VH-VL binders against o27280. Designs and how they scored, part 409

Target 1, 266 residues: o27280
Amino acid sequence: MDSMNVPEVLEIKRIVEESESVKTFIFSWDFRREVRPGQFVMVWDFRDEKPMSVSLIDPVRSEIGISIRRVGEFTDRVHGLSEGDLLGIRGPYGRGFELMGRDILLVGGGIGMAPLAALADEATARGMRVDALVAARTADELLFLDRLEAAGVNISTCTDDGSCGFKGFAHERLLTLEENHDMAAVCGPEPMMFQVMRILDERDVPAQLSLERYMKCAVGICGQCCLDDTGFRVCAEGPVFWSQELSRVREFGRYRRDPAGRRVPW
Short names: E, the ipSAE of ESMFold2; O, the ipSAE of OpenDDE; V2, 0.75 times the mean of E and O plus 0.25 times the DockQ between their complexes.

## First folded at step 17 (VH-VL)

Design uc11 (framework fv_marstacimab; at its last look DockQ between E and O 0.90; V2 from the best seeds 0.83)
Fold by ESMFold2, look of step 17:
Formats: sequence, structure tokens, C-alpha cells
Structure uc11 (fold): chain C 266 residues (1-266), chain A 119 residues (1-119), chain B 112 residues (1-112)
Amino acid sequence: as target 1 above (266 residues)
Amino acid sequence: EVQLLESGGGLVQPGGSLRLSCAASGFTFSSYYMSWVRQAPGKGLEWVSAISKSGGYTRYADSVKGRFTISRDNSKNTLYLQMNSLRAEDTAVYYCARLDDYDYYMDVWGQGTMVTVSS
Amino acid sequence: QSVLTQPPSVSGAPGQRVTISCTGSSSNIGDDYDVHWYQQLPGTAPKLLIYGNSNRPSGVPDRFSGSKSGTSASLAITGLQAEDEADYYCQSYDRSLRGSWVFGGGTKLTVL
């Protein structure tokens, strides 16, 4: 509806336990409100409101899925909800991923696979070859593997502890993968994204990266989500940026901001 | 009806600059990759530059890299080409084209604007 | 400058069939990138004629057809008409040029 800036109260239709720490909450959705992979929604639990990635976009079933990692008080409360409980949703917001070409590399770390899973569905549906590098600390934290496999995605895995696939970091695994993609999409911990971006830039692979920053308004007016040096607002000009755009951003990969806007190290 | 209209061509001396514009109408401009293609008098087509939907990704032919800058303003439905350090070999009709992002073809073309670089 | 090779000219009589070849390399057509064709009538802008090797946009007569094999492609025109007299360009994508759009040198079709 035209009231995208006011939360719509929706019933949780289904909950999928993706891992010990990640759940996907599925809602009925009217697709007159278009949703693109890489966009986010603000999830309101009637006390606080946080940005969350859309991980499932299913116009046929009229459903969206929102994947949420348990990391603090807000997400603990949301993880305690059951099917039939209510949440407020406003959005979608932000710039989604742009597809190009006939093959794509996805590089996802942890919950960063959520928007990439939605993108994988779109890419395979339009006939692209999709390779995904799925990274996590441990095997139990690798997300969406069955879903990606069912979609026809070619999966490579890496884990910090070596419990599944390559032992090491995503950028180290990337050095051993084929370089022949028309584009890449990257989402995960910002230090990982910075290292992956540098490799992709050296290979002249067009890359888009999805950033996370603190958000209040989600529509670009409060300034809480700005990036240093450029004035880019993650909620308005992003969260998805091309690597060419991020090359001008000194902050990227070096520090982050807390809710009060103060610089903190990674 | 889908239309592209180039403007800003003219006569310029070597080393000079020009800015071309391409006005788009009849389609959702922000949903398409865009391109510039040129054609020297009596010669064939040569790809010049391409730009993504948001404007955040740009690519250039080697012959113009570092001298030309493609940009777009989606709020004005306008594509731009800033041409600096112009050379005689840049003399051409410059076409604005709508670019398919899957198969890489150009389905809509403007009528072109002539750039002449001569002393 | 043209990465794709086309004959500079071809000719045919009205009603006849003519073909125009387009030869690339392993970094473009041979890397399974599609070939597209454009028609440029004298004094006009190019027009998309064939895309995705063999697909015709709406409004293009079915006497125009395209095909691709290996590192080469072909445009066939049957039932040749005077209005077909034009320049024809093939186009593809080339990985070896750091990902660039590449055109053939063009073929002038003369209808006798």
C-alpha cells in the first residue's frame, strides 16, 4: 500500500529455523508493494524497530521471508515469537541488487546469505548460471544450502574451523575459484566484504556489496545511516552499492558507527 | 512510445570539451542500463561506454577511458557523456542506446548527435 | 578496431537469398555470448534486427533470420527487397577486452 512509512501489523505465517541462531519469519504479502532482492524492511516488535534483510520473495504464494539472526535484546524477543504472533513491517526500503550478464558469483558470510538467497532465486529464474560461496564460522552456521541446491546453484563452502568445505576465510577460498563471472554480489561481515571486493576489483569483476549501518528513519532524512566522505545514506542510496561507489568511501572496512553516531573499530 | 533524443554535439577544437545529453521518454529510465555508441563518418559502429541502472557502475572503451565520463540523472530521465581532451579521432555521430542487461544487446537507439573535432 | 569480422559488402537480386557472416573468437562468440544484428538504413540510426542469435523483435519480417555456430554467426535475408539495401552490423560481448561490447565492421548490402 501507499503507507510504506507506517508499519503494517502482520501475522507471522510460518517460522523456519535456519540454524541455531537464525530464523526466517514468513508473512503474507501484497506484491503491489514491489520487493527486490537486496532491499530491507524495518521490523517493529512494538518496542523497537530494526532493519532486516528480505530473504524470500515469492509472488506466486504471495509471501515474503525475513531472516533474523539472534544478536541482542530485540532479536531475542523476536526469536521468542510463535506462528500467529504479530510484528510490524514497514518498507521495503533501499536499493536492491542489479543483475547483469549470464553468470553471477554470490559471496555470502553468515546472515549475509539472506539477501543473496533471494537474489539467487531471481538469477536462476532468468536463466543465469549461479555460483555461490557460502561462508560461516562453523558448518552448523552455513545458511540456505538446501534451498540454493534446489534452485540449481553451484555451491562452494568455507568455514573458519574447517568443519565444512574449505578451511579459512571467504577471500582465501575466492582465490581458488574460477574468475569468469559477469558480475558478483557480496554480503556479510564488512571486513570480509572489503577483502572480497579488493580481489574482485583486481579481476575486473563488477561487484555489488550490501552494507549494514544503524538506521532510524529508513527513508534518508535523519542522517543516521550516512557513510563518511561521500554523504551516501545506506537506507536511501544503498544498502547495495557497486564496488566502484565504495572505492570512494574511506570508512568502508575500517570502522563502523554505534547508534549515537560515534566511530568504533571493527 | 519509447524514445531517446541526443543533444549537445557541435564543433570543438582538439583538446576541448563537450557534454552530450540524452533525454529518455516512454519507459522507466531507472530500470535500464544505458550505453553510448559512436560512428565516425563513413565508418562502422564503435561502443563507447555503458552505465548501470543506478549509475553506480560504469565502463568505457579503451579509446576513451580517462577522457570520457558517463553519468545519469534518473530524476530527470537523462543520460550524459562528458567528453574531455577531445581528439580528431573522436569525430563521430554519438548515439544513446538502451542496453539489455542479460544478453547485452541495444534495443532502442536515439537519432544521434554529431561531434566534430577539428582545428 | 572491429573485433568481429564481416564481409565489407554483399549483393543480391530482388527475390533472392543473401547471407552475411560474422566471425568472432573464443573470447566472445566462442565463449557462448549471443550475437545480435542491427540494420542501418542510409542516413538513419541503427535498428535492432535480431537478438539472442535468432530472435526477431516485433515488427521485423520473418524473412530475416539469424544463426550461430562455434565462433561464427550468420544473418540470412530471403525474398530480398529494395528496402533491404542498408548496412548490417553484428554485435556481441568480449571477455578478453575486460568485458566490452564489440561490433563487426559492417556489411553493405546492395540490391541489384
Scores: ipSAE 0.685, ipTM 0.852, lowest interface PAE 1.6, mean pLDDT 89
Fold by OpenDDE, look of step 17:
Structure uc11 (fold): chain C 266 residues (1-266), chain A 119 residues (1-119), chain B 112 residues (1-112)
Amino acid sequence: as target 1 above (266 residues)
Amino acid sequence: EVQLLESGGGLVQPGGSLRLSCAASGFTFSSYYMSWVRQAPGKGLEWVSAISKSGGYTRYADSVKGRFTISRDNSKNTLYLQMNSLRAEDTAVYYCARLDDYDYYMDVWGQGTMVTVSS
Amino acid sequence: QSVLTQPPSVSGAPGQRVTISCTGSSSNIGDDYDVHWYQQLPGTAPKLLIYGNSNRPSGVPDRFSGSKSGTSASLAITGLQAEDEADYYCQSYDRSLRGSWVFGGGTKLTVL
């Protein structure tokens, strides 16, 4: 089934409204097909197809969740769907997160918390101590707080406007936290991730970062998600990269490529 | 049966290079961190290098940093150690070991391969 | 010089109890990292003997036990047997050394 890369038409089992702009769509899943935090699926609404991170992995209920932020025409259509409606799902694809040690730091910004929420569930299930720095522009954009708390995650929040937690950016808040961890997982706006990675590297904390790029095929063929200068394909070698790998990626934190392949600044 | 088998050891001159291999069998190789540990004749154990499951993260002891490179090919179930600029003090039996990623112990060891650096 | 400190040698008669100490620091054993022990019989590769301070892998006799307190750990062997003559190594992890796996210097156990 995985080799054909054909979307499976699945019924939306439940919809969770995470925020004004984010919904989690839950599907029944056959766990004979393994899925890992940090991997993504291609979501097809029978008109267009977009990559989305897996944000929930529940083997007990045989369910997965995909969190989608409303940002354009495709996501507008998807957000208009109801429970019982159908979507095409193919995947999962990409390299997911690895866990190491007993103590992990999660740093997430906005919708970047989606894959990290799934990772948090796995980490806590393993008996790891999980600290999470959750960042957003405003308090109402902070994602998964209740879910993380219920899982036993120690949460620190930061908002650009100071409406919740630390007033400032994630990397600024991180500088105020003195405790080190066995590893870190990071996902959010790339400028944020870039700054966070620098701090973690200085502290000798092994870090994994999940990147977002324009992705078309999801199978490493089209090259639209290639990174300069390594040639890493986000869909194949990623989307999760170790900081040591990203240190070789010139474009990281500096620019991305648009659908036409042109360099565009962040 | 879970097994690790080292190869590639031998005699090399100072400044020379050698590449060790470790063939894994009996377990899902790509699901484990791996490491190299060496033991000089009549001496104790010394950790040399470690590598993540995907190979994207590596660590080295200060004594070998810049000279040794750990890598892996998960499609071949093989761990590698490229040793460059070898020194007399690198003379040792080199063991590959499977790492626990939670408590950081080594639960599976190979039988080792001898590396002798001598003029 | 080993990061963890062990006595270079210990000895005991058959049937006796012997202990091997492993002393670390706040940056390794004291930093909530567990201590593990390895047995190395003469001319063989090391074998995991104790993991997670006090757990025995399958096949390890219950006469081997481990404990940890503060920045130190101890391996105890009761009912000492001739086959126990070997080198024993403690091992932990040290985050202050940029994340390094650290070993003790090893202890040679002689059965008299």
Scores: ipSAE 0.927, ipTM 0.958, lowest interface PAE 0.5, mean pLDDT 95
ESMFold2 (binder alone), look of step 17: mean pLDDT 94; pTM 0.957

Design uc12 (framework fv_marstacimab; at its last fold request DockQ between E and O 0.61; V2 from the best seeds 0.81)
Fold by OpenDDE, fold request of step 19:
Structure uc12 (fold): chain C 266 residues (1-266), chain A 119 residues (1-119), chain B 112 residues (1-112)
Amino acid sequence: as target 1 above (266 residues)
Amino acid sequence: EVQLLESGGGLVQPGGSLRLSCAASGFTFSDYYMSWVRQAPGKGLEWVSMISKSGGYTRYADSVKGRFTISRDNSKNTLYLQMNSLRAEDTAVYYCARLDDYSYYMDVWGQGTMVTVSS
Amino acid sequence: QSVLTQPPSVSGAPGQRVTISCTGSSSNIGDDYDVHWYQQLPGTAPKLLIYGNSNRPSGVPDRFSGSKSGTSASLAITGLQAEDEADYYCQSYDRSLRGSWVFGGGTKLTVL
């Protein structure tokens, strides 16, 4: 039995209030177990378990951060926790982001910025120029701006209501940005990612996108997170996919499957 | 010792197919981008193809696009180049090379395998 | 034909200094992509000689040096030795060619 599949009970070391609906929970981490941006962990509150992206990776402090958006019963419970409380963490799982080249464009929407924030840190540490397009519905939902700025990331913002930055969607803002990058990393609402990918493909910018699907086992066994036609398991072959891979995934940007396996539109 | 060893080269007729392999050893294969570079007899170096660490991203030179397919099996520490619809101009020594993912240099090269396309 | 332009040949006597130029364009070297150099001894595979414009891998003598300016790069060899007789290739990256690794045409160095 692989020890990584057994939840480790960890104490919440710190909680960072990112926004009204998003908190980052920081844990001590033994980095003998490597973790990469784009990978996820399964968070267990001793009642239910959900996949969460790693949003902070700090080998110096031996810490990781998990950003969680309050969206349902599970996350409501987690958001009710305090520093010193316990959570079960197993992982990391999945394929993380690869870095290529000297400059990278990050395009994130909402909580999708979580894995990208971690990637930004890695990219910056590597010496890459990092540009970030941060999108949200409203200004109050923009995540990690201060953190990104402190890291030296060049930030562009867009909001649906125009309360901050460009008024409109991320792909619309991207169209106004003519500069190309060596690669891009994208994470957010799938319709956003779909549009962004199309633009990046047209520009011949290599892009990686992090997909979200309902996960159960997280170890590629149950098949709950399988993508149609390709059979890609988001938990095993993903959640980070290259645009070239996603071009083969018909459901991408179109629909997802709910816990019952039914097709539901985005 | 870090090493790349190509194999699979040989004589093939125009329109034929050939599959090259490159066995990697001495380093964590899955941590590196890989590339194929070829050199026609008496000619210079020409980049052929690259593949990402996971294998999910590939690029090809225009001269081979649509005919060649680069792939990798990280569990076997092996890089592949499937060459279809071979042409006389594809005649070359094919080198497997480890590719730096930041500055894009190739720091490890195999000894190459000769591919001859001739009727 | 090559995206990067090199002189086809250079020569020098033992102990002399020789330079090999590599001329690119605004879409590769001029786009601030690094230039790398490879040495290919007769009948052997290329070997990385200079990376990142001016860095030497372990085992490469300090008599080899690289530089980059504008759209061009240069490889300098001081104290030329007989063993330096080889083909030398510069290499960079060009995003305008759908992101391609580009080589110079190669320079044959003859030690007189």
Scores: ipSAE 0.940, ipTM 0.963, lowest interface PAE 0.5, mean pLDDT 96
Fold by ESMFold2, fold request of step 19:
Structure uc12 (fold): chain C 266 residues (1-266), chain A 119 residues (1-119), chain B 112 residues (1-112)
Amino acid sequence: as target 1 above (266 residues)
Amino acid sequence: EVQLLESGGGLVQPGGSLRLSCAASGFTFSDYYMSWVRQAPGKGLEWVSMISKSGGYTRYADSVKGRFTISRDNSKNTLYLQMNSLRAEDTAVYYCARLDDYSYYMDVWGQGTMVTVSS
Amino acid sequence: QSVLTQPPSVSGAPGQRVTISCTGSSSNIGDDYDVHWYQQLPGTAPKLLIYGNSNRPSGVPDRFSGSKSGTSASLAITGLQAEDEADYYCQSYDRSLRGSWVFGGGTKLTVL
């Protein structure tokens, strides 16, 4: 948005093909620029710049990984690159996940597992028990399973077509899982996240959700604020929000009135 | 030196309101969960409320839910407790405390501020 | 009133050993939640004494120790000193009370 932040041009060190449509691009990274799970970077291919989630944070090897799904012209061009090619990286930006307690449930759909894989590494490193529900349309689209297993994560899978694990949606599988996690982290298609959030709220499980549509460029101000007549204030910069934040904001801005005074869905 | 300093206590009638503040210094405030704990005169400690690092998640003891609101302003290193519909049983010293987010202990406490609810 | 039960008082002579019990239930200590201990000297704020059942913060001497078994925990003080005269509180987390931080009722330690 302004000239204070320019992309740093970095060489692609390694490319991991996570699925037919998802690649992870690994770069050397100077960790004086701290990176936290749930944050994103702006990736510049010298024509366009798009936000992408950080999926690997490895200070020991001085590496970060950025997972990119092929969904359009920009990502098609990036997927055509090879090791040694250059990309511009700005960031990191946004609010990361907060951890609490001794056990955590991760619920990821498709590429939404990318930031959760980074969070799983942080959670296991501090001694938490990690359960992950990994969802996709088919078995071939389940992401990061080997990495999660190597980290000691207890994995459950579900696929729309039943080719791996539970046949059906993540929220349906969740109904049969242990109810008493200290917290949950959720990222994936918004309909999945809404259904999962509802179940977790009913169970009184503190939940954080990462919403792709709230990813921001460089220095942008978040457009979401929750205020109360009693002086209660919640400021949210995304992409990660607590479920309490989303419920209050969605309810406050859920309806508005048109010029005729009728209530209209937001 | 890590410090927490409460203020805003005082005498109030039943049904009244007060807002407590807790000024934090000597540590990165936004890196920590925070809590309020109270102690009625001659009685033990009672947990009141907690708030996450961002302020986006809060929890309350049943005895205060719906009447008290915890909040924080990380740019001012300040924790707040808005207390409405006060009752005689809310009379206590109120402590601000830094809350560990893994094992749930409270490692740093303020000096406390006294709230008295009486006619 | 308190979810965790402590004796209301305990006493000992200088140099002796005293213990303070903390008894919970299957929804807190018995659900493998840690027990923490706080010392409150007269007229002062509580101070963390033991965390994670048995860990001492820096500055807490090793004559203070904690343990946990089943639904109960214990704080032991050896080599009792006059300055140990204080109120002592145990604390844990209870999942069944909608996820609440819970304290014991407190134990007044008197040094004879």
Scores: ipSAE 0.821, ipTM 0.897, lowest interface PAE 0.8, mean pLDDT 87
ESMFold2, look of step 17: ipSAE 0.809; ipTM 0.901
ESMFold2 (binder alone), look of step 17: mean pLDDT 94; pTM 0.958
OpenDDE, look of step 17: ipSAE 0.933; ipTM 0.961
ESMFold2, fold request of step 19: ipSAE 0.810, 0.817; ipTM 0.900, 0.903
ESMFold2 (binder alone), fold request of step 19: mean pLDDT 94, 93, 93; pTM 0.957, 0.953, 0.955
OpenDDE, fold request of step 19: ipSAE 0.938, 0.939; ipTM 0.963, 0.963

Design uc13 (framework fv_marstacimab; at its last look DockQ between E and O 0.27; V2 from the best seeds 0.00; counts 0 for: pae E 2.5 > 2)
Fold by OpenDDE, look of step 17:
Structure uc13 (fold): chain C 266 residues (1-266), chain A 119 residues (1-119), chain B 112 residues (1-112)
Amino acid sequence: as target 1 above (266 residues)
Amino acid sequence: EVQLLESGGGLVQPGGSLRLSCAASGFTFSDYYMSWVRQAPGKGLEWVSAISKSGGYTQYADSVKGRFTISRDNSKNTLYLQMNSLRAEDTAVYYCARLDDYYYGMDVWGQGTMVTVSS
Amino acid sequence: QSVLTQPPSVSGAPGQRVTISCTGSSSNIGDDYDVHWYQQLPGTAPKLLIYGNSNRPSGVPDRFSGSKSGTSASLAITGLQAEDEADYYCQSWDRSLRGSWVFGGGTKLTVL
């Protein structure tokens, strides 16, 4: 039996409050089990289980971080936990980001910055130039700014209300940026990602996008995270997809499926 | 045993085309970036092209850009190099090499396949 | 015309210590980029000898060592043996060339 499919009960080593609604939970990690930016783990609070992106990968400290946004009952319970409390973690799962080129553009919205923050750490460690467009509804929802700055990332901010940086949406800000990059990584609300992808495609910038879908098994069996009409499983073939792959995905940027399998528009 | 095996080399006229293949075995092919490196007779090593794990990203040396195309089929554990508009200066032994994920060194090399471009 | 500069040849007697230099610039050999070394025996494909400036792959004898300082790297071979006669190449990554893999010109090591 593959040990990666067995939840490990881990102690919360540290909790970082990223914003009013986002916390990063840090765990000791045995790096004999490789983890890549863009991959996710299944977090088990002994009642329910949810997929969460890895937002911190620190081989030096032998730690990983999982950033969780408070959005429902499960996350409410998790946000109520303290350092020293226990969580079940299984994984990592999914296809992570690929990293090549000299210059990389990161475009993130809200909690979508979580996997991108981990990617930023790796990219900067490789000596790449990293530009990050960080978007949120308001200034207080912008994530990881200090961390990104400390890593040497060039940050551009965008807020819906104009409370910080460019007033507007990420794709609108992107249109004002003239510089092309060798590659882009995108993660956030799917409507945002859809618009950003279109712009990057027009500019012939290879782009990777991390998708979020209802996910149950994380091992490509249950089919709950399948994408129309390709049959791509977000947990197996994703969550990171190339723009060329997503161009074949009919539902991308248009709708998702709920736990009952019904189409739900964005 | 980890192994790379190139094939497809041969004699071709200037302006001609050739397709090289590299068969990988002994490791999970789709988990690695791959590259082509060539060596002209009696000369040093020259990087030619690289490709990401899934093939979604490719890169080329200026000397071959627009003429060569790197690709891969992970279901067949095979790396390819399509060479078009070949020139005399493209004459070389072509090696496929596996790229290390962390250091970006080339930790596995094939035996090479000779490409000769001559009239 | 190689981006990284190596001496074209070095020689030594059996048992001696030899050093091969690799000189680059801030765009390739610097704080952010690692240097790797390859050994190419006559008539064979290159083999990774040193990775990450100073690490030896499994099977590489400890008499091979690598170091990096500033914009230069060095390969040292102690206890030189006849089988060490080969071409040696340094390799790095150059950001000025749109992030390209770059090699030194190679050094022919002759064991006298």
Scores: ipSAE 0.886, ipTM 0.944, lowest interface PAE 0.5, mean pLDDT 95
Fold by ESMFold2, look of step 17:
Structure uc13 (fold): chain C 266 residues (1-266), chain A 119 residues (1-119), chain B 112 residues (1-112)
Amino acid sequence: as target 1 above (266 residues)
Amino acid sequence: EVQLLESGGGLVQPGGSLRLSCAASGFTFSDYYMSWVRQAPGKGLEWVSAISKSGGYTQYADSVKGRFTISRDNSKNTLYLQMNSLRAEDTAVYYCARLDDYYYGMDVWGQGTMVTVSS
Amino acid sequence: QSVLTQPPSVSGAPGQRVTISCTGSSSNIGDDYDVHWYQQLPGTAPKLLIYGNSNRPSGVPDRFSGSKSGTSASLAITGLQAEDEADYYCQSWDRSLRGSWVFGGGTKLTVL
């Protein structure tokens, strides 16, 4: 565990079923390797390796939780595992969220709520006022509501189909919220984050956004996670960026890249 | 043994430029927001600028916006203030200060460096 | 023109108690933001005296105390000593400025 580049093989201690498509996998963790909300780990299933956000950071119980949405072959295999099964974990990597002020807004879309749940725990422990806008396509996909409520977070919900809370997109709901926050933290689908960032920038609310990009090395050497206009490496200078930093990035919110580096529409 | 040490002050003509530095030691510099505060002779304290832990977010007092630039180099434990288009009212002792991570009080101050803007 | 208002000066004899007020508004102290106090001895840099409304850093005597109520804060100094002669500043966060640190105008304490 001395090297962040070498996966440690860990036993799955517990599995929490967050939704039909999302599970949280709990592992014992030696907190001599500090973990911050917004950092990520590389999860290795002995065939493939993918970046996943840490959703639970519990030094008292010596545990971390990693929330994984079933979206393809790798995550299907991981979702098929049971308590006692093994996964490789390397990390943590990247820059986590910074807290500022006393009143924070969290805007999470789908699985993007995972790192924000970890941040909410830290913010509430500091005595901050935490509002969360939790967005999903349907009510079944809203994540961490009970956990956030138990932590004292003020929750607003938003679903594309109107099955829970505000019907519409997260940025449309944001326009109807009070404009009294000291900062915001945003994580979810990149088109959502771009629209939310524009609204927050116009309101002069400092915002931090967590980006996803294709990753190979996770330590900033290979260049696969770079942003077009700045040379920022998502794995090294991110995944969390301030909105002031992202205002210089043309690709943000406009397209994505596949594993071969080709531009792909959203 | 937490310490902040400013340098780079001096006498400059109106419209001129200066670059202030603040060397930090005795703490993990990258874990803290940092700030510049100034004090004109015989006057009170005035907040000038602040910068986030990574350097990715900066704020400025209205009186210096567009003329001053705060920055930091976390690998060198150094805070900077680039001061352009200086005016007589910028004459002050400039302090660098560390913002406490939890309470956001300015718990460590440098000794200050004097900037005089005069013909 | 300070966002936080302090009396320009206060005085007291050795051994007495003095208080220094810091009056803010609903956008700072009244919005539950913390108040910090700084002591500035003549010719020196400011030094944190009270943080988080009422907490003392290590090395600050317990004769210094802070309190906050509504939109105002107070610094109390008991057992006044000659070495307490200094300028005192309160400081808080002001949301109306899109989040900025604000200082009171300062209070000159004279020990008679």
Scores: ipSAE 0.521, ipTM 0.796, lowest interface PAE 2.5, mean pLDDT 88
ESMFold2 (binder alone), look of step 17: mean pLDDT 92; pTM 0.944

